# Ledger of designs, part 3: VH-VL binders against Rho GTPase-activating protein gacF (gacF)

Target 1, 176 residues: Rho GTPase-activating protein gacF (gacF), of Dictyostelium discoideum (Social amoeba) (q8ssn9r234to409)
Amino acid sequence: EPISQSTEDYTDIPRIIKMSVEYLFEKCLLVPGIFRESANAMELQRLSQLFEKGGDIDLSEYTDPHCIGGLLKLYFREKPIPIFPYDLHKRIYSVLNEEDSNIKVKSLLESGLGKGQFLILRYLFELLNAVSINCNVNFMNYQNLAICFAPSLIQSFDLSCYDVIERLIENYHSIF

## First folded at step 1 (VH-VL)

Design B5 (framework fv_bexmarilimab)
Fold by ESMFold2-Fast, scan of step 1:
Structure B5 (fold): chain C 176 residues (1-176), chain A 118 residues (1-118), chain B 108 residues (1-108)
Amino acid sequence: as target 1 above (176 residues)
Amino acid sequence: QVTLKESGPTLVKPTQTLTLTCSFSGFSLSTSGVGIGWIRQPPGKALEWLAHIYWDDDKRYNPALKSRLTISKDTSKNQVVLTMTNMDPVDTATYYCAHTEYGYFDYWGQGTLVTVSS
Amino acid sequence: EIVLTQSPGTLSLSPGERATLSCTASQSVYSSYLHWYQQKPGKAPKLLIYGASSRATGVPSRFSGSGSGTDYTLTISSLQPEDFATYYCQQYEYSPYTFGQGTKLEIK
């Protein structure tokens, strides 16, 4: 287990997140099924091992975008403590159908997350929102992306998790 | 529990080849994530990384010394061997082997002082 | 090659005082790849802090690390006699993996 994955507080955005998100944003917004299609298991393992070993990594040497998408999901899934607290998602879920719901969601995120967690999630959801905007080409709308990411971010399969993550993707610009 | 120990000659003449062996116990170099590095320290100076070998036989060398260094492992003997060619008096140093997992050196051998002199 | 510059080169303090040791990288390094070691004369280095801020097993709570980007700090809150040693920072993000030149902590 990489030591960066064990912390609830971050002094900066982890290298694995920053490099993966930047690459996907630059190269992969139009890739059909991005985040849904399975990566080659051996290539994903090799890429994960490169980050564990440290040293110089050039993601442009990896031609399979699904491997990099898979790495990003694996990072959140394997965290000992979910990046997105279970109790926080329950509070957010309870306000989704209220008036001024996006204002309430924003307040709950700002009060319920440490600064580092908030910045990491803002960074991730900016990418996911951009992917969803291109859904006519990549076939990944905000609902499809919520299915891919909610179990990894919250580490729960409760149906409410999907609705919360879906809202954060769709309404990124109103919430973050 | 985890132990590492360096062995090899303590005196080497200029132009000769140095061969150092790291013998370890308490872990396996076939375990995913595990590696062994070699670090040296000239008397009174800073630490300098030399070479590294990982469980999957991936090898890394300090570019300044790469032409002189060879690292190999024998998993069945729990040993890692470092070879350094064309020894010079400036290579006089204490040589350490160290265990790594996740990029930090958590267990170190005691070190072996290698003196290069005619 | 990433150059790690430690400051000061020598720090003279008395037991009970707070020590603050700095490590500056020539370019940004992710905190997860910045580590600190303690070395006593004639002995191998010992891991103190890994990932900029995580204390290694058996390391007393008086040792703490912090920092990000190019600037990292090791703090010893109340010096004990056994803490007088040389301290090295190390980065493991970019090959070659490099160490700072060391800060020697000595008795005043």
Scores: ipSAE 0.012, ipTM 0.610, lowest interface PAE 8.3, mean pLDDT 87

Design B6 (framework fv_bexmarilimab)
Fold by ESMFold2-Fast, scan of step 1:
Structure B6 (fold): chain C 176 residues (1-176), chain A 122 residues (1-122), chain B 108 residues (1-108)
Amino acid sequence: as target 1 above (176 residues)
Amino acid sequence: QVTLKESGPTLVKPTQTLTLTCSFSGFSLETSGVGIGWIRQPPGKALEWLAHIYWDDDKRYNPALKSRLTISKDTSKNQVVLTMTNMDPVDTATYYCAHLDYYGEGFYFDYWGQGTLVTVSS
Amino acid sequence: EIVLTQSPGTLSLSPGERATLSCTASQSVSSSYLHWYQQKPGKAPKLLIYGASSRATGVPSRFSGSGSGTDYTLTISSLQPEDFATYYCQQYGSSPWTFGQGTKLEIK
């Protein structure tokens, strides 16, 4: 599916997300600087074109893990409508310091997102949580990952975006 | 208001080690997404990136100079220090420190120090 | 290493004219990783454009950036006296981070 395609039906997890997340989960949890280090630009462009064209893609033929990480970020950054609505993050931010905040966050996500958007974000944040657990080796804690992903997911650099995304990574098992 | 200022010797002899300090204010190196880089410019030549350090103490070095460079930070003093060994006359340049900020997938240098000219001569 | 080639090396124009500065990369670079800086004699560089097209805070609207892949352009729509300086493009697409050789914009 083209990365630039404007659609909100999300009847299933898009192929580009599913393949990238599964590969990173299986092979790249211990890669230093995963998601922070810049991708090889030519390889990233080639890989993006392959997903746009369709057909079979074997990610094991690509040796740069930062290319696959970069592709995943590019996918969310290039969406015409942010996968994570700005108004939703503001509502979540307002409850972060309240009692039972994780229960409230879960409720806001379930009511504020379409089913497909929720499933895509749950799938992504499971990976980001697993990466953060291995931060002693890969040097990417939940704070580092929020810096890398918040601009792509919400398409905003408001400081509150980082706090929200950090919470979703750190407390994945309580929220999703 | 973000400010950065380089300090260190202005004259270095060949084979000596250069130590430069970047003193900053208006931001914290404990803030996620923030870093400080070092860039040099020989007289009349282009800019050359040397090294940078991120908020989480992650360090990156120009591969051509990596064996000669060490970068470190002291968060309590708001300082970043660059050390370069075995100086040579071709290393004569203005040395800048600059604040790294983040937008999308990239980092950029949004605020720069005034620069300090380091001359390497016998 | 990605080599950035700027053209022309020197551009001589008068105030009020339009300036177009080019930056060509030796291999494809994501536009998010391409930045432009302005440097006046004896001064530190100043950020103008980040991510190929976003103006930095305080940068006048006459400055604009565009491009993708290997070809990037900085445009100044109506030159002011203070715009005569050297301009550098920079990429973060791969390590090492590299700068172009610069384009010097001088008064005719």
Scores: ipSAE 0.000, ipTM 0.517, lowest interface PAE 13.0, mean pLDDT 85

Design B7 (framework fv_bexmarilimab)
Fold by ESMFold2-Fast, scan of step 1:
Structure B7 (fold): chain C 176 residues (1-176), chain A 123 residues (1-123), chain B 108 residues (1-108)
Amino acid sequence: as target 1 above (176 residues)
Amino acid sequence: QVTLKESGPTLVKPTQTLTLTCSFSGFSLSTSGVGIGWIRQPPGKALEWLAHIYWNDDKRYNPALKSRLTISKDTSKNQVVLTMTNMDPVDTATYYCAHRDSYEWLDYYMDVWGQGTLVTVSS
Amino acid sequence: EIVLTQSPGTLSLSPGERATLSCTASQSVSSSYLHWYQQKPGKAPKLLIYGASSRATGVPSRFSGSGSGTDYTLTISSLQPEDFATYYCQQYDYSPLTFGQGTKLEIK
């Protein structure tokens, strides 16, 4: 059994995640300050409502890439139960400085997350890793991305959250 | 069915470099979580771990022997190669390669072993 | 490195008897990363128990493992002739991966 349980059952990657990640991957890897720059609050709210209502959405209507980045962060921040369990992050944190740490982290993720949670996080971290690879142009390295995403994913400001998320971004290919 | 087989020279002279090949079938070393390790056993003595390599090309070496060891993989040929430099008579041992699967959450064990190959170091 | 000390070095018993083999770690290790192997003369080791207590596929129910922290035990409830072999414990809670020196189970 997983170490921690989510209240939501995931049968597939949610449409909001899939569409946003695909758009950002195709169009926005080189955008300076992606995920750091503030989204237009009204446009973000409108876009969020469209996904809630299940209508057809054309992301090309939104010329501001920071709105799509903000949508991803908002989605995770607003979940009733964090997509990344607090107790799991503490277990991962405890092994970060050990030998074979990336392999231990992978095992903890596999055992601590439901299959759907793992799939969603793998999908997200693939994007974040790709953004960090282009940090010479977009100015968002793995540390900067961890600052942007850790509070939304774990729903905690514990400093250990930043170290865990940073490791998952930097070492995506070793962990996922 | 997972199978592994070691191959290489059975006789090595002191100071020479040993090269051993592990050929496998029944799985791919591109599969996430999979790795291959090398373990040796001198006649009448205990097992000693040497090195392993994972699907993501991450490599781990026994610190006591790290300066002498190189492990590499050729995923297209289903082979893992171990190279050990400066062989000495005390390195005489049966050398095994073994499969590991890190997808199990009680990971870090070798579930399938090759038959082993005896390497004798003598002038 | 973690040193695994197995005791006794040699255990002499008769078929039908209970065997108890010990493995002591130099510092605490998680039971999830403590495993046991059986090796018959001239053969490769065979995985017997993983995660301190789980039997590998095809391993008879007479084999059981237990323990936590620094002290681990492999028990064979009623020895069969084919059980006379050398047994090794192994950890990979900490790098490097280490094995104990082995316990040789021999016919009395």
Scores: ipSAE 0.000, ipTM 0.448, lowest interface PAE 19.6, mean pLDDT 85

Design B8 (framework fv_bexmarilimab)
Fold by ESMFold2-Fast, scan of step 1:
Structure B8 (fold): chain C 176 residues (1-176), chain A 125 residues (1-125), chain B 108 residues (1-108)
Amino acid sequence: as target 1 above (176 residues)
Amino acid sequence: QVTLKESGPTLVKPTQTLTLTCSFSGFSLSTSGVGIGWIRQPPGKALEWLAHIYWDDDKRYNPALKSRLTISKDTSKNQVVLTMTNMDPVDTATYYCAHSQYYDEFLGYSYFDYWGQGTLVTVSS
Amino acid sequence: EIVLTQSPGTLSLSPGERATLSCTASQSVSSNYLHWYQQKPGKAPKLLIYGASSRATGVPSRFSGSGSGTDYTLTISSLQPEDFATYYCQQYGSSPYTFGQGTKLEIK
């Protein structure tokens, strides 16, 4: 499936997300500046084109981890419809400082997202949580990762987006 | 108005440790996307990046000098401090601190937009 | 590390002439991480162009940048006396963040 196309019917985790997340999770949790440092431009373009054409892709051939990180970010950024609805993030933001906020956030995600959207976000945030746990080595904490991903997931630069995404990364195990 | 100013000793003896302070105003180092870098320039030579610290306490060091460099911040004082150990005459340079800011938060693109005036540090016996 | 090589090392021109300064990277870099700085004698560098082609605030329209991959260019369409300075390219994409050796623009 072309990286530039969107679908409203997510019946399974898209191949580009599944392969990228799996590779990053297995190989790249300790890479300094993962998702912050720029990709090698030629490798990122080449990898993007390979996913657009389909076929058998071996990510070990494109071992710049920043390339795979960049590909994942571009996938969400290029969706015509954000994977994370703007109105949903506003509702989540309103409960962040309440008692038992993580239980409330979980409920809002479960009721506010389609099944496929929820599965894709759960899959992504598992990776981002694991990256953040290793921030002493990779230098990417919850705030850093929120800055890297919030604009692409919600497609908004509202400051509340960063707080919501940061919470989902930090408290993944309580929320998803 | 954004301003940065370097301060520290102007003369250092070989083998001593250099401590430089960058004092700033007009922005907060607690703001997402903000960082401070240290760059030096030996007389008549090119710019060389030394170290960087981000709002979230993420630190980057030039690998060629990493064992000699430590960068830290005091957000409440609006200061960033760089220490460089085992100074040598070849480390004689003008040392600059510079503000960095993400201009594309999605991809983490950043630049150095405001620079301090620089402080000349001479290393001699 | 990514090495940036600037050419020419020195460029001697007269006011009113067009200046073209080149920066070549040893590895492909995203244009979004390629910046140009102007430095006058005894002064700190000043951001001129960021992301290969965007003028910084207050920079005159005679300055323009272009390029992608490994090859980048800074152009000054009609030199003014205040433009005679040293120009540095920088990549801020991967650590260490490297600068070119500089191109000195001097009066002919």
Scores: ipSAE 0.000, ipTM 0.522, lowest interface PAE 11.9, mean pLDDT 86

Design B9 (framework fv_bexmarilimab)
Fold by ESMFold2-Fast, scan of step 1:
Structure B9 (fold): chain C 176 residues (1-176), chain A 121 residues (1-121), chain B 108 residues (1-108)
Amino acid sequence: as target 1 above (176 residues)
Amino acid sequence: QVTLKESGPTLVKPTQTLTLTCSFSGFSLSTSGVGIGWIRQPPGKALEWLAHIYWDDDKRYNPALKSRLTISKDTSKNQVVLTMTNMDPVDTATYYCAHRGYYSWGYFDYWGQGTLVTVSS
Amino acid sequence: EIVLTQSPGTLSLSPGERATLSCTASQSVSSSYLHWYQQKPGKAPKLLIYGASSRATGVPSRFSGSGSGTDYTLTISSLQPEDFATYYCQQYYDSPYTFGQGTKLEIK
């Protein structure tokens, strides 16, 4: 019997996202290759299981920043339904080269996403934009971050996915 | 479909050890993400979580009671056992076991009927 | 530990009326970890709402939940006789699991 819960059932930022994003924002903006470098597989599995069980987690006990970055990617990758709908990204892709494209993208996100999805994505993209601003130190520009996150968020390898996610990172302040 | 039932003594003397067994059907404790918790409710009072155990034998205890509590499982028998030492009249309560689902939100979706344990001399 | 305070302690209403029950947390919690249970006299609690707003299987549409941060609400849009019970909120945003003291919904 299928479980009826979906991403749209979230009414707030999930704890795993809130804690991971806040930690990365405060401590990891300058880490070279953040989100690109692989996490230690056993530590990532343990951390993922701790969040699955719920309860007390202190992320400062994890010395590998790539583990926390990997956890955030894993969270989106493992969702049964993508946080970012495939059809929505196609609609966004179609307007990327139009006049006032960022206004149109904002409108499509606001109409195409549930409240919870929009808040989760806004929270994530604020972090990704901040990482990209520090690319001279961390070597992760908006294009590099789109390569890392598009397959997890949309759960598709279509080239149009990378262009859409790249736009949301680069133009965060105009779109969200 | 999913059922849980508590069993054990209904009367315990002060200072004795209470042992309760939760017997269940309709799911397996070998399934990743599954757990069983114990919750009690003194007559006319609120619910108080005691302990839970997960599929991987990880155990969590209420910090206020941790020194008195032991939880264990027998996956082959579909049973979870809670032991509580040094019983006191204040521990008189209905004791429930409950299923914690696969997803990590920490809710209890199926409950046993409960067993009233009275602590008196 | 996170303390959950429910108000009112007792709510007296008639069938057909709207009930609004409040749960306030001592610190901000993620709504994903806030749940509601219904308990009738002599019975085990029954899961009603999980993650602040999602109805459990078999729960009628007249039950709805909302809230975020520290303030959560359970609403019953048109009370039926079987709805008169005690309602508990619960969190597991942080260990240990904690429950509110309950709101008793009684017929006036």
Scores: ipSAE 0.006, ipTM 0.486, lowest interface PAE 13.0, mean pLDDT 85

Design C1 (framework fv_clesrovimab)
Fold by ESMFold2-Fast, scan of step 1:
Structure C1 (fold): chain C 176 residues (1-176), chain A 122 residues (1-122), chain B 107 residues (1-107)
Amino acid sequence: as target 1 above (176 residues)
Amino acid sequence: EVQLVESGGGLVRPGRSLRLSCTVSGFTFGDYAMSWVRQAPGKGLEWISFIRSKAYGGTTEYAASVKGRFTISRDDSKNIAYLQMNSLKTEDTAVYYCTRDEYWDSGYFDYWGQGTTVTVSS
Amino acid sequence: DIQMTQSPSSLSASVGDRVTITCRTSQGISSALAWYQQKPGKAPKLLIFDASSLESGVPSRFSGSGSGTVFTLTISSLQPEDFAAYYCQQFNSYPLTFGQGTRLEIK
């Protein structure tokens, strides 16, 4: 069977991802419940539309870190084609319990994703791994983060999605 | 106390125009996005149009059923939102509600006017 | 456009009953869903936003739950003033869309 490919073409990390991830990494690793707590809907929609407009944005004006966390999840959930292909996650799921599973996962990601998709996911999962390392303060371990992100990244509520995303967070340094 | 009061509805023949007005009080009008929602007799709610505050770009959106025929606008100095309705059709017959989006851009409506009735009939 | 389907379209209930209304969306909307109550001849009133957040001044017997494509509005103990039409509305993307409504009537 062919490895799934996204029809979306990314030449660089999108501004919305880069700015949000950088801000969260610098300021929000210790925020309790980051990515789990709901964003204020008005602030989230406002912020989303500011990025669509393409003007200068100062994220320090947004005192609710959950708004920026919500923006990342919304971005991936709203994509017409999931950033993480459904059949790719099934292939990864099938090797999770095999010998040298992280090497196999890395190979599947590198061959199953376009270069731009791979770079965006690597950028995101670096943040999620860092959040999980601080789970004693923020209460968001890799299992909690997988629950928050798997439905947005794969755009599926299939239970196998959680196991795949959890592995990518926990073993970021071995996989990416 | 927040109030939204619609006016300008009435009986009109197909193909003609009407302008609805929504006069607001009790809040800083310029800080809020405004929408129009309509309801045909005995039917459900249909979102028609949206306008963001001028401070936040003044962007507008329209339902496909009214795109090209209706224009939403606002006058922040007078605290009035408008809906200009051109080329009216019998299916435009409805109660038209002016709504306040909860803040600049929430897309859900915390305050509604009483509604103004538009009847398009020959 | 995101299609919103409510079930049931109508139901009859008695004061004191627990009532649940379901809203299903044709596409995922995260938690971007609001619920409204409309009494005959009156404008709608916001009850719940962000799927589960209770609007100020709304009685605690009203609650919302759900995410993605399936949402519920629950009234834990019906009062006489609760007999009305109820509408769900998505605000994830334009055009904004409403469910067809659920009429709650006295048994």
Scores: ipSAE 0.000, ipTM 0.452, lowest interface PAE 18.9, mean pLDDT 85

Design C2 (framework fv_clesrovimab)
Fold by ESMFold2-Fast, scan of step 1:
Structure C2 (fold): chain C 176 residues (1-176), chain A 122 residues (1-122), chain B 107 residues (1-107)
Amino acid sequence: as target 1 above (176 residues)
Amino acid sequence: EVQLVESGGGLVRPGRSLRLSCTVSGFTFGDYAMSWVRQAPGKGLEWISFIRSEAYGGTTEYAASVKGRFTISRDDSKNIAYLQMNSLKTEDTAVYYCTRGYDEYDLWFDYWGQGTTVTVSS
Amino acid sequence: DIQMTQSPSSLSASVGDRVTITCRTSQDISSYLAWYQQKPGKAPKLLIFDASSLESGVPSRFSGSGSGTVFTLTISSLQPEDFAAYYCQQYNSYPYTFGQGTRLEIK
């Protein structure tokens, strides 16, 4: 029984997530301030509309990598129910300082998320972990990335949200 | 109640240094970005510097007019933000306001101190 | 840098009047704009954030509208305490920039 309910049935990774993550992973790991720097709002809106339309999209035509980063954050921000349930993050937060915490976090994610939600988050956090590994060039460590994504994923500004998201980025290979 | 209190202003000659302090109370200081905004006599507002919380890596930004001369810093254990001002110019004469910003990309200044006056003249 | 231009630079009005101040930006800032009120000798006070969100404790006669490059602040029924300077500010990009200000004076 899920801890929290999603408003969307995730039978596969959404096209907007898959294309954005693949592009950023391949082309943008070394971009200074990726996910932190603001995108041009008009360009971001146009790109969002293209995905709603369902047509073929070539992301290489978008010269601003911050637009693609912004699109990814916007997707999670606009969901009526957070992709990452608030009550799940509270349960995870409560075990962060316990012995074998990463094993406990993995268990909570697997039991607290639908399979589709888990796959989407695994896909996203693989990218965020890779970005953080290159922080000496892109200036985005796991703390900076948690700040960029926690409000969009959980739709809350509690400090505990940042600690949870930070742990998932830093310890991706132990948790997912 | 949220309170920001600036101190350290005064009259100095060109080329000298001053350090401004901003002591805050009524909120969890470490959760917020802090900025300095100045206003020259009879003029409008100019943002000069910003420091993120330690959770955001404590990153700093500066207006071009002060870059290389001013340094913003914070001490979260004491709830104090600082502005170290070096190589002061007559153009730096202004009231300096300490402001609180929420630690999102969308940063507005929801609380302001009453300001401290810096006068740079011979 | 994003340039912020306010119109008018000064305005004379009477208590009870509807007052509108416009802020124009040199590039698209989405809704990342705040409005501040400053009374003589006082620190600025936040009125509106995210172009249209009213700050807690601010009277409902204040409202903000707009997106992209054109924004307005409206005071629906001017009160004596509303005579002040008003500033718009963008937070889309560093450096953060303010408009030159609009001075609202008693007619």
Scores: ipSAE 0.000, ipTM 0.457, lowest interface PAE 17.8, mean pLDDT 85

Design C3 (framework fv_clesrovimab)
Fold by ESMFold2-Fast, scan of step 1:
Structure C3 (fold): chain C 176 residues (1-176), chain A 121 residues (1-121), chain B 107 residues (1-107)
Amino acid sequence: as target 1 above (176 residues)
Amino acid sequence: EVQLVESGGGLVRPGRSLRLSCTVSGFTFDDYAMSWVRQAPGKGLEWISFIRSDYYGGTTEYAASVKGRFTISRDDSKNIAYLQMNSLKTEDTAVYYCTREWDYEYGMDVWGQGTTVTVSS
Amino acid sequence: DIQMTQSPSSLSASVGDRVTITCRTSQGISSYLAWYQQKPGKAPKLLIFAASSLQSGVPSRFSGSGSGTVFTLTISSLQPEDFAAYYCQQFDSYPLTFGQGTRLEIK
């Protein structure tokens, strides 16, 4: 699945997301610094290109979990259009401190995202929530994960991006 | 008090070797990646090498200008990072800074004062 | 390698001026960018990390903005101690690269 494509058409969860998330969920929830530690640029590009070419990929042959974590961030960062729209994050930010904020956030996500985008984000945030629950072992809490993922998901720079992504990780079960 | 102190610089002839040391205090060394950055007289900053903590695999990276000649290493038990510089060239003349990298924050938040390496005949 | 180009390479300004320095990258780096200040004979000091986050202890007159390929460092009201060289650096991928630097001089 080429991540270099400008057109975003989600009929199902993309293979690169599905395989990476499944692997990280099953094998890497307890890895210290998961998503924080940088991957080698050449190894990351090689792995990314394997997914672009298609064919069978066995992620268990990659001993460095930080390469697989880096692949997820790279996938979202390289999208021509952010998976998480800037205007949507602004609307969510405006309601974060209101009563019943999680209900409002859920409503905004459902109305502001296409079905495929919503499913991909739900799938990703389930993983990030599970990682954060194990933060005593992996050292990656809600704030740390928001710092790692907000710039890739929204492709924007406002400080409000971190607060929005942090809320989605922490309150995954109430929002998704 | 967080400090990085470089040592080992000096005057050397081309083709010789030097080993730089960076002694770290005031923080948990194995939580951080370390880099070496150099600056030639009157020129800008050039990143040359990086090493992750042993806890996270101790992987290393190098700038093309030094790859194959320089080796970065660390001793987490002694809180020291090293840069072994082999086959030195006049182009390697610079102030060498040891830096701490913060992966969460995407910046080099602590720098040593630097040690000068002069390669000349 | 990711190429970093700063503009201007040098500028002259007066105390109290608003100063803007731009950094452009040869490819997208999201927000993985830092800004440093260096005074003559001294080590660089981190000012801004993650493109817009102010480092602890750095005066609030410094701010960073931008994402992707264009980034800006702004000093809202220049002080005497701010005359220095400024560098941007990308943290997107190895090898890490710096801009060529911008010299900020007294007018």
Scores: ipSAE 0.000, ipTM 0.486, lowest interface PAE 14.4, mean pLDDT 85

